# Designs tried in a protein design chat: VHH binders against Bifunctional chorismate mutase/prephenate dehydratase (pheA). Part 33

Target 1, 371 residues: Bifunctional chorismate mutase/prephenate dehydratase (pheA), of Buchnera aphidicola subsp. Baizongia pistaciae (q89ae5)
Amino acid sequence: MTLKNALLAFRNAINILDKNLINLLAKRKQLSLNIAHTKVKNNYPVRDIEREQMLLKNLTILGEKHFLNKKYIESLFSIILEDSVLTQKKWIKKYNLNKYKLEKISFLGSFGSYSHLAAQKYAKKHSKILTDKIYKNFSDVITSVEQQQSTYAILPIENQSSGLIIEVYKLLQKTPLFIIGNIYIHANHCLLAKKYTPILKIQKIYSHIQPFKQCSKFISLFPNWKLSNTTSTSEAIQHVAKENDNTIAALGNESYGELNKLEVIAKNISNKRNNITQFIILAQKKTYITNKKTHLKTIILISKKNENCEKIIRNILHKNKITLLKLKYYVTSKVLLEKIFFIEIENIYCIKHILKQFTIEIKCIKILGCF
Below, E stands for the ipSAE of ESMFold2; O stands for the ipSAE of OpenDDE; V2 stands for 0.75 times the mean of E and O plus 0.25 times the DockQ between their complexes.

## First folded at step 15 (VHH; framework vhh_7d4b_2)

Design M4 (from R5 with S30D D59N Y62F K65E; at its last look DockQ between E and O 0.47; V2 from the best seeds 0.61)
Fold by OpenDDE, look of step 15:
Structure M4 (fold): chain B 371 residues (1-371), chain A 121 residues (1-121)
Amino acid sequence: as target 1 above (371 residues)
Amino acid sequence: QVQLVESGGGVVQPGRSLRLSCAASGFTFDDYSMGWYRQAPGKQRELVASIRSEGDYTNYAFSVEGRFTISRDNSKNTMYLQMNSLKPEDTAVYYCARGYSWGDEYWFDVWGQGTQVTVSS
């Protein structure tokens, strides 16, 4: 190996490490923002000098263990810590400035619902503090954003178990709002009781129909359990929470269980481990005009009465070298031959031109968003 | 005004059949999933069956699966529950509901007044 090649190899290795360092720093910054968010919520000060000093001390010790110069490590992490503080201050300042204009996020559900979880996840991901607005139907959720009562709306669009949420797609066809993001939530059922109780002591389980079905294998292990259907998982959890009976349990999500001060007796009890619900975030802001290839475009297509519409769509995308990420459809009951397609594709600059190619077979095309 | 009105309830002997109807008004019927709930005396209200907006997906409680059939006619703004092989334990007030469901989430926001179903010898 020539010296030149060796040097190149080492340099490349260093470059890789540098990239990793940058990524780590980015992650750290994100955590700092999360901390800021938490501090604001709990009225904690941004700077904790004692903690910082302790942290630096520990890091220098760690550095020494790796034969790194103490002053170097101290200097480096002092800079990092200062940046963290600045990041937090900046964020808090911005937050305070907008305190009177707190952004709201609307969703269907309740506190602890998967929609709520999705909202929280979205807020966290984007380092936002959002006020939750809960509605009883999807129409009101969307309307709240359309009327500028809320900034964002979260809506489920697909669940791995139940499929496409057609009702939401119907609304998406009509709304002027845009999809600006998505969130995936793993719907994991757990067994919840008021107090931690051995599973064998449980006598009765409350749940909605769906969780019972989804957890049928687990439930089958306990043939003596009495099953009681409720109107919702929330209701089941609430029921268990209200009862002073340690022999009863509910199937539901852990978060809502926690909110109701229930204990998790069993986790991951679903037949399928990865029950994922895809949520979308809607907003008034148009974001689909981007040159970023990493973004996804979501498109709704309403087909004419043509059985070959899917094939046509695929062919057009293929011909134009567009990566199809997702293609789903449902058939409308009113028009047996009419299909509504939900398509996710890689963002491309010439999407408008490509979409024009669908006009022969497609009754309606709507770009829902790019994110 | 959004309204759901149940009909078809009554008193029947075990093993017999009933057909419930729910007439919807005041909203776009095919924009919503629909469901049947029931509440027996002293018991909590429970889901019996649900049907998606287009009627292409249905769910049933274990206790009624194979015996009950939920259906809808969007052209008539009506949902149905065909109840076969009725049992005494099916005795309850049956409620029609409008809402949404996905995965393990069920959100119903409008309810009918209910119709009594009594199964007795």
Scores: ipSAE 0.786, ipTM 0.939, lowest interface PAE 0.6, mean pLDDT 86
Fold by ESMFold2, look of step 21:
Structure M4 (fold): chain B 371 residues (1-371), chain A 121 residues (1-121)
Amino acid sequence: as target 1 above (371 residues)
Amino acid sequence: QVQLVESGGGVVQPGRSLRLSCAASGFTFDDYSMGWYRQAPGKQRELVASIRSEGDYTNYAFSVEGRFTISRDNSKNTMYLQMNSLKPEDTAVYYCARGYSWGDEYWFDVWGQGTQVTVSS
């Protein structure tokens, strides 16, 4: 290894460690919310001075064993502990405002799935405490809200690599539920290895050829790595999990790596950071009115068997000085040239007038939401 | 009520071709993505190919790309897998599945009973 390659590897390893440190601080903050749950159930105070002092003492001792300055560790964790107390106080204040109105959010997926992550992001963004309800298909997810078994449903509608999720759009045509929000989730490959594997000790990477191509920029940061093709990403992860070898790693999905008891060494390592999945939140109309915010856009469903439908839509919007934010469609019959359009426009104060124009010139109109 | 039935499996020599069919009933076929999975002896069930409800997006396992072709005929409620240039490594029970697929996400809730494919001289 040359000095320049060694320095590059060290610098890249430090950058990866800093990213992991931020992730750990975020996870520690989330655990503070779990502590707040316990304290509110037992009516305990947020501030526990004896526990905080003991924690600082123990962390200082641990830090010194790793050759870290005592004052440095004290200062660092004092800041972390004060943030934890503030986080718990804010959570308990909001909990007391919502104490007996726990709501449910439905989705297709599993614990750790992107739909689950989207549900958590929605809850956090809107300061809500939601109970997860997992279903086996999108129809049941929607039905759970229609039958008031759940308050919210979250469903994916578009992925940047595969396009519209047409199956969801077909269900949106049928449901009376309202879209009340959006959530965006990134899907990226991860570097996975056994616990306590230093990234600089890794010499060989297993994966399918496609993830190697998709992560080539990241792999180039470690030019001494040997790449070994497997028949699948799952085989690569299983091989690394099975072996007693701390010099090997796999490229693959974080959730599957965790199921096989592998540690995530690096995240977000794909060359393209634009593999985003858009999720929508559905709710009953009465829930929409109760949670109403300043409206920013309207989503309209239009169906027409006509090659000029896009021109008609654009003309109506131009005539009324309305900004088109997004226009998407799918073809239901290439022989009949039938298209189903989904339009996002700016929120408008005269929506009934626009609906009349659409109805006169276009066969089918449905408003899916304003948010 | 909901049912998927595979057919077209058999014993073939390496380099030959085989076409699998999956007949669907008891649900609206074109509301779902469909997929083919396989399970070799001693291995986990793995995705072979998937196809979107309108047939406009397909995805393949790397090991079968260029050799296998997934297709569907929504008018006949049937999905197909054309398997060319078969190898002994393709020996497995092949399963038809109904569900949803987007990006790298695969969520299937209904499965067929499977059809055996054996590639040997």
Scores: ipSAE 0.546, ipTM 0.840, lowest interface PAE 1.7, mean pLDDT 81
ESMFold2, look of step 15: ipSAE 0.539; ipTM 0.842
ESMFold2 (binder alone), look of step 15: mean pLDDT 85; pTM 0.862
ESMFold2 (binder alone), look of step 21: mean pLDDT 85; pTM 0.859
OpenDDE, look of step 21: ipSAE 0.780; ipTM 0.928

Design M5 (from R5 with D56S; at its last look DockQ between E and O 0.32; V2 from the best seeds 0.60)
Fold by ESMFold2, look of step 15:
Structure M5 (fold): chain B 371 residues (1-371), chain A 121 residues (1-121)
Amino acid sequence: as target 1 above (371 residues)
Amino acid sequence: QVQLVESGGGVVQPGRSLRLSCAASGFTFSDYSMGWYRQAPGKQRELVASIRSEGSYTDYAYSVKGRFTISRDNSKNTMYLQMNSLKPEDTAVYYCARGYSWGDEYWFDVWGQGTQVTVSS
């Protein structure tokens, strides 16, 4: 009766003490993780037998002061210490795997290509260390980010001499990826040769068809030069770098020439100046966190079958006092007068209202990115 | 599965014309740039002409400009090379290629087997 009530009271008190004991064990386990972090930074071993023995000795002495059996305390804390060592080993194994996990950026090209230079420029601009992943087509570049094999993709969208890169814009219509930035690369051709190569001793030039076309005025100053086509400017540079021949040179970019230990013999030799390629960076939206108040522009895709679409777009932007930064389009059907527009506007606080206006009057709108 | 098949090669006299065709299958033709390359005996393969999606931009080797015309018909998944005023130096195996081009970048990943063009009297 009264004995049963006393037993229930003691059992409830024990339950409270057990809860506190579990809480202390959890806190001790968290401190073990902090210790693992310190051990990795200082290259200490995970298991420290001498420390464990000293700790057990001290805990046994403390337990005896509180009338607890020596064997009981040794057994109890041996179990606790073994769990601590296991927890630290698991954490350090995971830490080592993450230390070698680097974010990846995918692109089409090769080492020394302008896409490679654009990826390096993006990494530097954002203080990132990125692993390059090179693919043979733009679809695979985009798929690599859609399937989370890479974090970023970088693709060209416009070249000043050759215009919009329609193939990329077609992929942008289909992909759920988000444009998070852009990079501009100036295509400046250089004459590259081994050190101490006088320009008048050069007899043969290697490059792709495009640099020969773009540097034709400069090349015409040396009518005895023999021109040899290669599949890329990087191949031309590699060939000249491998040969022990001071009568050959390559046309290509300065950075790749320097990487291959070549000297710039002549610089800025293109017929036209400022041949610029615009690259965009794509990522999944879920990995992109933005403060919209700090973004400079929004990129929007509009598909429209009406010849008045440009006027409608400009009118909506004017009504809402939105600055139009850029408007580009390409024709998908000359017979049906179908166009696809790509629009850059400044970032605004009232994006929902603008989306409503566009969807009412134009209907086919997709936001490609904000940055 | 992905294939490019050239046709239209042959033996012709200097000053005559040929039209090469490249039939594409196994991929969405209109999503790619296309190109013609050639390789003469003992020479490296060289770009002859390239054409971007929808015919939005064409480019030519200087040696063929004004004589050769690249075109494409996306409804037939076919690219063409009209070769006029042929010269003996145009003698080569001509290859069709699929990929991308822009500025001074040319990145082709799929190639045909080639068709022989011989210009001699």
Scores: ipSAE 0.616, ipTM 0.874, lowest interface PAE 1.5, mean pLDDT 82
Fold by OpenDDE, look of step 15:
Structure M5 (fold): chain B 371 residues (1-371), chain A 121 residues (1-121)
Amino acid sequence: as target 1 above (371 residues)
Amino acid sequence: QVQLVESGGGVVQPGRSLRLSCAASGFTFSDYSMGWYRQAPGKQRELVASIRSEGSYTDYAYSVKGRFTISRDNSKNTMYLQMNSLKPEDTAVYYCARGYSWGDEYWFDVWGQGTQVTVSS
């Protein structure tokens, strides 16, 4: 191996490590934001000097174990800690400023529903504090954002088991809102107890009637279980959380269980396994199709009355060297052979030009979002 | 006004068939998933069957799977429940519902008045 090659190899290795370091720092920053959220909610100060000092001490000791210079480690982590503090302060400041303008997120469901979980996940991911607004139908969810009552709307668009949620796509055709993000949720029920308890020690299960049905196969394995109906999954989980009984459990989603400090004693107990639901986030904010590397994909909705529409779409994308990430469609009319296509492609700056290549036979083409 | 009206209920002997209908008005029928629920005396209302807006996807309660068939005619704004091989356990008030369904989630916001189905010897 030539010296040059060796050096190159080492340099590449260092580059990989540097990328990893950046990734770790990014994760740490995210955690700091989470801490900020927690501190604000509980009125804790941002800075804990004693904790910081202890942390630095421990890190320097750890560094020494790895033959790293104490001053170097101290200096490095001092910078990291300061950045964390600044990040928290900035976030809290922003939070306080917006305290009067709490952003709202609208969704269909209930507290503890998968839509709710999606909203929480989105908020967390973007370090936002959002107020939940629950509606009874998708139209109202979208309207709430259109009327500026809410900043965001969360809507499911696809479930791995049931397919495309056509009802939402129909609404997407009409709304002026844009997709600004997506969230994936594993829509699986789990068995939740206050403390980790062997499943055979469980005597009574609380749930809404639907999860009981949805987990019927699993439940059938335990014929001695007493089943108690609740008005909602949330109620079931809350009930178990309030009770000081380790022999009772609730059916519900893991995340809501966690929120209520319950332990998962069984996972994936739904009759349908690997049930992932894709949610989208809608907002009024126009995401400009920019060549910004930050955008990962563009979502397009195409309506066409032609059997060859898929082929045409694929050909156009291929000719333009556009990576197709996802192509789904549903038939709106069997008689008219009308199809609506939901297309995800990699973000390209020339998407407008490409869209012009779609012939007059397309009834409707709409960019739903770029994010 | 959004309205759902059930019809087709009645008294039948075990093993017989009934066909329920739900007439929808006041909204775009094809924009919603539809479902049938039932409530027996002293029991909670339970999902019987659901059908997506385009009718390509259906879901059934385990207790009725293979015996009941849900369908819809969007041109007539009507949903149907074909109930075959009826059992005494199927005795309930059957309700038509409008809403949304995906995966294991069911969200219905409008309900009919219900139609009585009685299965007795």
Scores: ipSAE 0.762, ipTM 0.934, lowest interface PAE 0.6, mean pLDDT 86
ESMFold2 (binder alone), look of step 15: mean pLDDT 85; pTM 0.864

## First folded at step 16 (VHH; framework vhh_7d4b_2)

Design N1 (from M4 with D56S; at its last look DockQ between E and O 0.33; V2 from the best seeds 0.00; counts 0 for: pae E 2.1 > 2)
Fold by OpenDDE, look of step 16:
Structure N1 (fold): chain B 371 residues (1-371), chain A 121 residues (1-121)
Amino acid sequence: as target 1 above (371 residues)
Amino acid sequence: QVQLVESGGGVVQPGRSLRLSCAASGFTFDDYSMGWYRQAPGKQRELVASIRSEGSYTNYAFSVEGRFTISRDNSKNTMYLQMNSLKPEDTAVYYCARGYSWGDEYWFDVWGQGTQVTVSS
């Protein structure tokens, strides 16, 4: 075989491979569209940065195993991922143009987080909501709405186990946003595995350390199980989903399991059953307080060096025959005797008058929302 | 600049105690929950303990519960980890983290450089 002929043969082989690559990319694009459809149906965000990063990491590792340069693989798949995101966005935009007002919601966490679940729950009741970015702190979540990057923000304010989330209350004191709704989410861990996995065949379970602790009684029923720590429940679920192993399982929420095509093997496996988190929805939309509507009113009252603040509040409400629905408080300074009160009251015909009384008798009052 | 700096690590024998400190700067310390993570060689980083902004709520990993105590002094912008009855399996780099914690949710956005804790005979 002449050198020329050999070269031609190799070139032809490369051409064939290139065609195959294009075909594979086309198939991948089709799957991206399917994913877009699924996301819209289930109110999932288009972009998950954490997932993308993890995927990229895994691909680079795989590339290295095949003696491919890490930067090359990173660059290539970054382009592919970006194209996927764009494809999804375009499709969703087209899909929603005539049917739904596309709105965005911001939250703290990751896909499958309880904040995400809360966002989904809210979206189901209202318009189609998409999220382009997951935030890592509460401040950024709120800022995203203030800057009109998102329409809504979802934030936790109370958990039955850990109590009030004071960090959020502090932010609420400063933000011009309003509370327009609330959502309650039950935090229920599930055992998730590949379809048709018998529980007795499981040998190893993956989870963050906290769910292991929270499900310790259930886990104790299976002393032969190996426990493997992950950085998050999402990662655990993803790991189980990608592995071709029917002897492994993950702890996590049912919704994210379903998204990853895992089956619920066991439900309600937490040691404590009543782990409820209350979330609030923030928006720029000003809530109008009217004397005609019987909506819930949420108010933050700040009292500095006033030990009688609660008494004052209750007296005002009593005198005006207003029903107190909820009163929670946190001591912000023991030394200064400062308290933050979170109050929910029933709106009646004299609600404006009552609010004025609060303003007069209490130094600082902020209306967080009426819904 | 937001910064977390760990100190107090070292080499100790099993059964001994260490106290780690985390000095925070560049942000309002009492606006955040804090936590300790650790990473042993060849293992993933894992949560050790967390404390809420007000200091009234603490949570511990199962493996350290009863032995470790997390605390904070907001006046000093410092978080602590008292580690008693140390075991060889506690050997790791310990990291301080800033973030949020409620129920079973843990989200941290800032990390320290870490301090080495070695428990060996």
Scores: ipSAE 0.730, ipTM 0.906, lowest interface PAE 0.8, mean pLDDT 87
Fold by ESMFold2, look of step 16:
Structure N1 (fold): chain B 371 residues (1-371), chain A 121 residues (1-121)
Amino acid sequence: as target 1 above (371 residues)
Amino acid sequence: QVQLVESGGGVVQPGRSLRLSCAASGFTFDDYSMGWYRQAPGKQRELVASIRSEGSYTNYAFSVEGRFTISRDNSKNTMYLQMNSLKPEDTAVYYCARGYSWGDEYWFDVWGQGTQVTVSS
């Protein structure tokens, strides 16, 4: 029947629109965290009744221009605004409990780097303002926390385009530090130049090789552009910012551009928009009290010389009804057929018994964190 | 003492080949990504190629892709750059670098002294 097919099509279209609405609401809520951070910096109150009333007035006017009932829009945005206020109040309450702690977070990178953005995201998520400590290698980042010079370290472990960051996993094998959380950052490539630079006057682009490859479709639209590789995205942006030349641009992230006072000439120019980097947070060993609302992970590092190590791991987890959240590995020796597994499982109260079963069948196990 | 020493540079004719070596000492070679950079006079230092500690993930600049091959031998603590079909524009000082790479992030903290490569007829 044509009527049945038309109704199914309309219902599917509504489902798509509802997913978009949820995504926008989630993004709006994330901005409420940024607002709370700004309010504590400037000592502004959380509740601003006059601003809320003005916002509702403007939204009802906008809604009526789109043939939406005034009372409907008022009710909808009153709920949204109240959630925003509650979100900000909860964030500020947690911040006030933590504001006198002089805590530091260590990472490899620079201001504006993805590691810096990950550190900021972690701090905001946990209602903290942390002092950034930047190091030139991962070993020093980890050592700074081992020696209690910093409270937290943040390190990348996987990038969707380039895979596991083996160098970090090798350090995780040796450190007594625990993983206490994770953060995901999406790479954002932009074309950056000095203010008032017309895109058609650009002749030369600076960046490192990865963004050139990741933005190749966009770059192909301008075949006369000369590409110049640099040691880093930050160096490319600094070079363009320093030069008095309206024919050059840099390809890098928006945060680097903002720090160097460059203008975004084009945004969202990557071939693939799902290039996500996963970061972990390391800290000194602590016992966390498990509560009834927290989903916890146990991360296990296993070294094994058997050909069937993955199957053995999966079998043990299945027999004990343990949920496997993630399983990855890398090869340490092709000659010796050695693999190192990185496993995320849901934490359970009988983990000690299961670890004994692992040691009987696998021989080498290290717990990296419970969070 | 952490040290990177490049070798294998020289003067060659266009179209010929050259192999650069980087000997590493004073650190655990297997724990790091490695890279080759080059700098011609009056130009900015640029990445030529990079390779992860496992050796299976490599990246190349557009200008050298298909002509240059980066490799490493962890048993010898040595990284190599095989440079084929050399052009005059490949003339530069080539530097070995130690650090980390992932996605579009490249963080190198230790550098060699450099070796001169000159391509001229």
Scores: ipSAE 0.517, ipTM 0.818, lowest interface PAE 2.1, mean pLDDT 82
ESMFold2 (binder alone), look of step 16: mean pLDDT 85; pTM 0.857

